VH-VL binders against q9vpl3. Designs and how they scored, part 375

Target 1, 224 residues: q9vpl3
Amino acid sequence: RGKINIQRPKAPHYERARVVAVTQPKYPELPKAKSCFKTRAERTQQQQENPYNEIIAREVRNWLDHSRLVAFFHLSSITADDIFRVRVQLHKQNLHLKSYGSKIIEQAVKNTRYEAIVPLFHSNHCIVFSPDPEKTAALLRIVRRVPQMVLLGGIVEETMLSRNQLVAYAQMPGLHAVQAQLVQTLSQAPGHLIQQLQAHQNSFVQVLDVHAKNQMNEETPKST
Short names: E, the ipSAE of ESMFold2; O, the ipSAE of OpenDDE; V2, 0.75 times the mean of E and O plus 0.25 times the DockQ between their complexes.

## First folded at step 12 (VH-VL)

Design D134 (framework fv_anetumab; at its last look DockQ between E and O 0.48; V2 from the best seeds 0.57)
Fold by ESMFold2, look of step 12:
Structure D134 (fold): chain C 224 residues (1-224), chain A 121 residues (1-121), chain B 111 residues (1-111)
Amino acid sequence: as target 1 above (224 residues)
Amino acid sequence: QVELVQSGAEVKKPGESLKISCKGSGYSFTDYWIGWVRQAPGKGLEWMGIIWPEDSYTRYSPSFQGQVTISADKSISTAYLQWSSLKASDTAMYYCARDMGLYEHYSFDYWGQGTLVTVSS
Amino acid sequence: DIALTQPASVSGSPGQSITISCTGTSSDVGGDNYVSWYQQHPGKAPKLMIYEVSNRPSGVSNRFSGSKSGNTASLTISGLQAEDEADYYCSSYTSSSTPYVFGGGTKLTVL
């Protein structure tokens, strides 16, 4: 017969239901009295590892592996409308707002150098992922619209950055930003130093010396 | 080339309304905050507030909260400063400026030419 | 209600170096907050000269430098020229309710 001619129809009903659920007010929590009388079977079930946790942990690991920019935020109470508006604005910049439980984050970063991020997720949080590290400035401009999101730090090109380091990275233009990111990678990933040094030999020698002295100062600080 | 072009000088009487404009060009208008700054004759600069043009979210200085309205029309890349009832004390130069600041840091890298508002009988 | 204190005026001769101070508190200039500096010639809009304490925007002469020590930020102009005669304003973040404030301004006169 004929081929299917589609005119970009409305979103499927189940996707519309998800959007409506996000917009709806949160219902009150269940009465505390019922929570106090859990059976042993219910208690054991709640302690049982949820198989869905491993699937979600693999999703987080995939985001971490394919995102050159990862930013961590503390998230205060915020309306569904406000978080939806910011998610849309972030998405326009290829910035993907997500949240995950601390147990899932711990599973995702187990046996990686990122295990140090787990304490950041002991409270309400959100994470922004992007393949585009140059979008860090756009992220930080949008976040001013959302005072409930408090920047904790991030990961750029597999390098852990503090809050202040991430802000400083976002303001570095051009070649200097590339050199700064390469130096951070070399301090934490020595395996390809020779290949990277060929591009910027003089600046790398100076930066490597500074980083070596910073490591010594952290372990044996001088008092004068 | 980043440019902010403001509407022309205004001479008004007390009690009249006024809306002045600031049109941005040469950059993505909705990707940057726009601020408004007042300078009374012979006086220094005063920050009035800022707006996020993408969704019109605003923050006002406490000194100007309720005294003016900051708004934007992103479809024409224009921000506005508006009074419902002018006072003689509103006589000043008004600048719009683009904010290059990130997160909780603020710096205005491009400024409009200014709009002189004179309110007298 | 933070105003950032600047001297009302400073003067210098061509070729000299001068410094304009901007004094605040440990909660604004003296904290982790960044300081910016603006130049304003008579009848013209302000121009950003220094951001983040010491960074120069593209097109700003390297004769302009910024620094901070304790609760005081400083703008230094070396090799003073007639064109440097202008008003200079510092600015800083203060609080979530007043996130941006200017200093009172300093008139620089080139003798």
Scores: ipSAE 0.536, ipTM 0.784, lowest interface PAE 1.9, mean pLDDT 78
Fold by OpenDDE, look of step 12:
Structure D134 (fold): chain C 224 residues (1-224), chain A 121 residues (1-121), chain B 111 residues (1-111)
Amino acid sequence: as target 1 above (224 residues)
Amino acid sequence: QVELVQSGAEVKKPGESLKISCKGSGYSFTDYWIGWVRQAPGKGLEWMGIIWPEDSYTRYSPSFQGQVTISADKSISTAYLQWSSLKASDTAMYYCARDMGLYEHYSFDYWGQGTLVTVSS
Amino acid sequence: DIALTQPASVSGSPGQSITISCTGTSSDVGGDNYVSWYQQHPGKAPKLMIYEVSNRPSGVSNRFSGSKSGNTASLTISGLQAEDEADYYCSSYTSSSTPYVFGGGTKLTVL
């Protein structure tokens, strides 16, 4: 019984070899699991602030600093096409729709007055910027067409507003109208005061006149 | 002053097509939604749909989807409601109205005078 | 189906205060503050009387007021006048496929 040469197995018969070659499961090369062992250095390098992120963060900051109206939206299953359409509509009203990653936002607002907005950015979000706070109403009318855009809140004139407050703000008469009303109200106040002051003076004079008349009547001796 | 003026009363037969109009004035036509509301004789108000005149984006009530077409011509500040084939059941007063609403706040603040549509054989 | 229920009719004497209710069948009806009230005189277009539960448009009498408790919105008319005789409709925003829902209407008669 010939020693089975374990080191050089006899090549299978040609036909068998062909079948084996054809039937060999082409195992997709297992994606070389990039050994998760990114060295601490590689992890730290990846945590190195991507210069690009810094640039974008600066951009975000610039938008925040120059905008008088900022609105925050959650995006729920919105298509790129829908976003584009809304963007166009908003742009016509000088409203600028932007989307940034949460990390970028965090970096942008870190140690700033805007830091409070960070919790709003846990999921897919977009931000609408405008230099004109009077466009709040326009914004809120346009976004009605996009139910996937959920209003979370905003910043108007450096004041953070809730969703409801933002809507209420949009319903208010313009600043000039409010100022005009205030001026009107203030202008009416002195008139009323003057009337009240004059009324008291007139009343006092009347009382004095009556008193004087009564005294004159008492001093006229009945010339019997 | 804000005003919506609708086209005149219509008398039609079943199967005929119809297009009625609503012209807005006194405000920026493209900055407000325009809605259509139906009121059958002796019945209540029914929302049909709404349009954003700037780009003619439309939303319909499910009950009216495919039954009517809402359109707008912003160049002449006019919204339209049209039927391809009228039914007797379409007999009603039709109102256009401006929606003042913001975001999820929906209210019609100005209404047209209404257009009576009568469909009879 | 999301529906708003109103009483079919309400009546009152001149000078009285009356209330018309509007009740939603779902919690989704009316949202937090999205109820409107319309007045319609016979042969006339509806007129907005109240929006967002309690706000009055310009030109609407202060005799008209709105409130909401739970799923029920209410329109109150104080100092009832003959001219108040009309149909009144509530409306609400819904998160459904039908963003606008009207109530069935209430006929107000002034006796």
Scores: ipSAE 0.662, ipTM 0.829, lowest interface PAE 0.8, mean pLDDT 86
ESMFold2 (binder alone), look of step 12: mean pLDDT 90; pTM 0.930

Design D135 (framework fv_anetumab; at its last look DockQ between E and O 0.01; V2 from the best seeds 0.00; counts 0 for: pae E 16.5 > 2, placed apart)
Fold by OpenDDE, look of step 12:
Structure D135 (fold): chain C 224 residues (1-224), chain A 121 residues (1-121), chain B 111 residues (1-111)
Amino acid sequence: as target 1 above (224 residues)
Amino acid sequence: QVELVQSGAEVKKPGESLKISCKGSGYSFTDYWIGWVRQAPGKGLEWMGIIWPEDSYTRYSPSFQGQVTISADKSISTAYLQWSSLKASDTAMYYCARDMGLWEHYSFDYWGQGTLVTVSS
Amino acid sequence: DIALTQPASVSGSPGQSITISCTGTSSDVGGDNYVSWYQQHPGKAPKLMIYEVSNRPSGVSNRFSGSKSGNTASLTISGLQAEDEADYYCSSYTSSSTWYVFGGGTKLTVL
């Protein structure tokens, strides 16, 4: 039995070679997932035509329309766990943390009063919604736990506020307190006016009385 | 009215453990950060750390990380500062304070009366 | 190390205006509006006098004012009174390190 040359195996007999060639498993070239080669344009178009995006966009609109407090945050290298923890804390305060894609936001706010927020969504962002504007301070205290959440601005009572304005708003006494103070101040104003008006009238009457007394004294003839 | 009341003065020996307390009243305890500040005799104020009482999230100064433990019991509106093993250098006045700050704006608006801790052999 | 530098002491006569400076070692220290000022009388807890560079809490005299220029924050006390004699500390949040820092303190003497 000839030494099998392991270094240069003799080519198999033609028939064997044919059988081996036919029995070799043809591994289908894994289709390069067409998805990996989709142009940015194709990806964008597919996202725009997705009925699901329309549904989500409507959801975003609903949140915007029913929220009296909306805060926008940039997320810088935040973990899912961190987001979850903050979400739980916010939820306890009836603050709702949501994250949406920029395209969805754009679609949601297109031709609406909220269109001005679109430039805020160029990177990873989240939005906090609340029906209660008085929770602004609570929100800003909670987010201190997560330095990766950078406040960009917000909407309070349909007014867009910068970051600094939002902080300032949170520091103000509640609207009811301010209104109460205003009412108190206004209620005191009439009292002061009445007092001033009465003071002038009383002074006038006193002057007239003095004048009348002086005239009576001049008319009393010195009975010699 | 907002008030923070701290536990009384402590005299301890080196190596002993200690836990001092700060009770808040007159406000929602879980809605504000509570901080601890150390002041050694004749020295300045040193920020030690802060706690969010709602979930006991803590942040420490690097100088105090691992040296002390800050905790809170929200059920009784109380924050704690504790040492596992006191050192003579821990002799100081310790203040708790409420942080009124929002987002990156930090400020302590209400302070406890302070707890004097004396560690001597 | 991030530090806030204050003068060790300042003095003034009654009725005068004095200024205490607080200088950060980094642009991040005292950046934006993160600077606060505290007053501490001997044997007493500190009291917040100024927050966010220039804001006064309720109950603080209008004689106290705060400003900032560059990396230096300043506390100005106008119409100096004997009761103003105390230690004053500046503080700031550091965005880079996410911690709070106090200055070294300034002893104010009223002559």
Scores: ipSAE 0.810, ipTM 0.904, lowest interface PAE 0.6, mean pLDDT 86
Fold by ESMFold2, look of step 12:
Structure D135 (fold): chain C 224 residues (1-224), chain A 121 residues (1-121), chain B 111 residues (1-111)
Amino acid sequence: as target 1 above (224 residues)
Amino acid sequence: QVELVQSGAEVKKPGESLKISCKGSGYSFTDYWIGWVRQAPGKGLEWMGIIWPEDSYTRYSPSFQGQVTISADKSISTAYLQWSSLKASDTAMYYCARDMGLWEHYSFDYWGQGTLVTVSS
Amino acid sequence: DIALTQPASVSGSPGQSITISCTGTSSDVGGDNYVSWYQQHPGKAPKLMIYEVSNRPSGVSNRFSGSKSGNTASLTISGLQAEDEADYYCSSYTSSSTWYVFGGGTKLTVL
């Protein structure tokens, strides 16, 4: 594992700069979402130093109002290059990867039924927005290849869904009306959904800790 | 291709009004902050303020608060810097610049060519 | 007006390395704050050379590098070339305010 790092040093230019460079391929420019991939310290600083919190909260409100699909993920350590590739893959499917501080999310959802999502943002996280709820299956297929992104739950057609409910929604036959009817039926137990989201978040943190320890054990032995 | 094109040089007298422009192209204009930077002849760069073109939210440097107006017309992808009453000390080069949209307003990655404003009696 | 402190001028010979300093406070350069560096040739608009302390935009030579220690950021130019002769400005977004702060600028002369 250390050998791998020796053979592939990081490029001298940050991936975001690559997107805007004249000599690089000109992908569509991504909206303001770089805070999704900042360290904990940087995220705290951005939140404290950003005098435009109400503007950003309005942006979040606009995304929530215009998105029929919203998915919440826990985000473990990931390189800027890897997360940029994920963002591009998601964008090709009209899926928009973003991150916002917990105070901004709280301000954005204040006095709404979505206020219950605020605890999900106490740890490192990201959010995917889309106007296309039929893209839920595409979202899940893309992120299954990204172990650093762990699904916590979501919102489909203004209904909060647990992780399992969102997976079930994605597996239903492609007729949108059938999927919408399933969402309405599942929403009858909102308190249970909140409990499941909080429990999965706590369990996910524990799994990441075990996973990191397992990776260290695997990296210790090396072939001679 | 991201480009910021500013209006041409201006020669004015003290007390006159002036509005200069900065047109953005090659990107989603309403997704990025636009800042204005002053440079007096032979002097350094001074940040004046920024605007969010989607809703025209503005912030000014304390040195320029109340002395200049920053505005935008998102329908034509254009930002403006305006004086109601020019002073000789307003003689400078004025740049518009785009904040890097992915990381908020930490760095200006694209700059206009500058608009030279000369105020003399 | 909070200005970041830069030396007024720096000189070096072709092929040498030079370093330009940018000193502020814990509220602008220090701590978790980001620092950027701009190059400006006479009569031209500034060009972003370094952002977020040490990152280079695409198209900027790897001879330019940035770093930060305490309340001082540094721009280092290795393998100095005649085309590097220009004014250099640092800037930061401060943790205690809502605006950018530029340094006073440093004139680099290639001897």
Scores: ipSAE 0.000, ipTM 0.424, lowest interface PAE 16.5, mean pLDDT 75
ESMFold2 (binder alone), look of step 12: mean pLDDT 90; pTM 0.932

Design D136 (framework fv_anetumab; at its last look DockQ between E and O 0.39; V2 from the best seeds 0.66)
Fold by OpenDDE, look of step 12:
Structure D136 (fold): chain C 224 residues (1-224), chain A 121 residues (1-121), chain B 111 residues (1-111)
Amino acid sequence: as target 1 above (224 residues)
Amino acid sequence: QVELVQSGAEVKKPGESLKISCKGSGYSFTDYWIGWVRQAPGKGLEWMGIIWPEDSYTRYSPSFQGQVTISADKSISTAYLQWSSLKASDTAMYYCARDMGLWEHYYFDYWGQGTLVTVSS
Amino acid sequence: DIALTQPASVSGSPGQSITISCTGTSSDVGGDNYVSWYQQHPGKAPKLMIYEVSNRPSGVSNRFSGSKSGNTASLTISGLQAEDEADYYCSSYTSSSTPYVFGGGTKLTVL
């Protein structure tokens, strides 16, 4: 029995080779997931045409239209757990934390008054919505819990505010308080004016009385 | 009017446990951070930590991490500072204070009257 | 270590204006508007005098003013009075693991 050359096995007989070739398991080439080879352009186009994105974009618009307070945050390496915790705290204050993709935001605000916010959404972001602008202070206190949430700015009463302006707004007394102060100040103004007007009239009458008395004294003939 | 009232002075021995309190009134207790500040005799102010009373989220100074525990009971508008085992070096005045600041603007607008803790053998 | 440096002591005569400085060791200390000042009388709790570099709380005298230049914040007390004799501490937000840092304190003596 010839030494089986283990290093260079003789090619099997033709018939055996045929059988081996036919019995070799043809492993189906794993379909290269077409999704992995989609060009960035194709991916972007598919995302834009997704009916689901339109629905979400409408949701975003609805939130923007019904919110009197909107705050924008950058998220830096935040965990899902941290987001959940802060969301709960915000929710207790009627603040609604939402996260949307940049493309969805772009679609949502296109040709609207909110289009200016698009540049804020280049990375991971979240938005906090509230129907109550007086909750701005509460928002800014709660977010201290999460240093990874970086305030970028916001919209209050349809006005875009920078970070600093938003903080300043939160420090101001409520609109009603300011209005009350204004009314109080305005209500005091007429009283002061009346007092000043009366003072001048009284002074004038006094001067006239003195003049009248002096004239009467001059007309009294010294009866010698 | 906003007021923070702290518990009375404490005299303890080394190794004893202690819990001091700070009760807030005149404002919504759960809407503001409460901080603790230590002042050793003749020394300056040292920030120890802060707590969000609504859910008792806490942040500590690295120097005090693991050395003390800050807690709160929102039902009675009270914050606590506690030691499991006191040291002589813990002898100091301890203040609680309300943080009024917003975002990165940290400052304490109202302070408790302080609690003197004396730890001596 | 992030630190705020204050002079140990300052003195002035009644009616004078004095300034207490607070200098941060790092650019991370004393961000543009994060400096506060506290007054502490002996045996009393600290009192907020200035927040956000230059803002004065209600009830604080207009004799107290705050400013900042570079990494140095300053507390100015004009028309110095005997009652102003106290320890003064600056504080600042830091971006580090410690959000609060206090200065070493300045003892103000009214002569």
Scores: ipSAE 0.834, ipTM 0.919, lowest interface PAE 0.6, mean pLDDT 87
Fold by ESMFold2, look of step 12:
Structure D136 (fold): chain C 224 residues (1-224), chain A 121 residues (1-121), chain B 111 residues (1-111)
Amino acid sequence: as target 1 above (224 residues)
Amino acid sequence: QVELVQSGAEVKKPGESLKISCKGSGYSFTDYWIGWVRQAPGKGLEWMGIIWPEDSYTRYSPSFQGQVTISADKSISTAYLQWSSLKASDTAMYYCARDMGLWEHYYFDYWGQGTLVTVSS
Amino acid sequence: DIALTQPASVSGSPGQSITISCTGTSSDVGGDNYVSWYQQHPGKAPKLMIYEVSNRPSGVSNRFSGSKSGNTASLTISGLQAEDEADYYCSSYTSSSTPYVFGGGTKLTVL
């Protein structure tokens, strides 16, 4: 690691130069090469100076790279026992419930096509990752037990889906051709989907407040 | 293909205990919610509660909280409805049903044949 | 206890169309909530006829149609047949503690 093996290097020129250097014959380095080595050492020291955030951001990038299903939820106040129990049920279906700070999410998706998801993480949230997009239906059945988790939308096969689109995807047969057709159709509206998700997130906070008040009262009687 | 088979009719006296069963087949039993619905003679349908069979997480209708016990044995794909002490007012038909809903959708797609419980002296 | 309002009975002749209403509030039938319809013959279990307002399960005749306007959902049965004589129940989500609220039921008589 002289260079940081970040999944998203910023400069294509930098990436091309790295590939070329790998394919070239190696000879003993010049003093300028030692200066470059020291620059790599400085990057390593700088990275070690802030190691916690970078380590966790790499974890998030790894989850994004290896997950064909990613679902985003708003998370309101919930007991540790309740969130643990739902995490166990999800895990049995190869669904992995995680939560990360918004700054870490920003760092993890920087210079990727997923930068557009950052606004979803300005409030309390959680994320479910899975390599198995066919498990979307299982996810949606399990999370019904936790009204504190409110679906915002997701990513299926590297395509952003709104909440309604993700639910529609989950209801369709799991045939590969059907999945490809659905993802292809949805890919034509990426920018508007982000605006709709943000608007629905604000609306969901309002709906969650009403739902939580109704649930706390539980008496739900009309005129009494 | 999906089938819910309930235990047979029961005739009981007030104060007796009872446990009726609902066996699911033709699907992954632990991947779906199971609900219980009551229908008193000549009356409509009343939701009693639901269970997630994998870990036996339950929710009860407020009208039935504390009056019955819903349980499951996932090893034999069976859900149960149980009374510790029957009352004459428990005379009804009891159905189990599978919920097929995703997210905010709540509906029962398959129903058991029903178990008639008669409680009289 | 929140209930959905259905007419107690409706009747029609073979071949005619009838509509059964299910009226609730903006917190159950209205808004974005989904409505389901069940058919129940005497002594038999309910059968799902319509889910998510207007969707028919496999094996349900296209004579059964569902719709919703405002706080009222409707089940329409066209081309009435003798076998349609049954009780019909609507159901809707109301709250996390009562996600399956049923209507009082409507007895359909085919004359």
Scores: ipSAE 0.662, ipTM 0.839, lowest interface PAE 1.4, mean pLDDT 79
ESMFold2 (binder alone), look of step 12: mean pLDDT 89; pTM 0.929

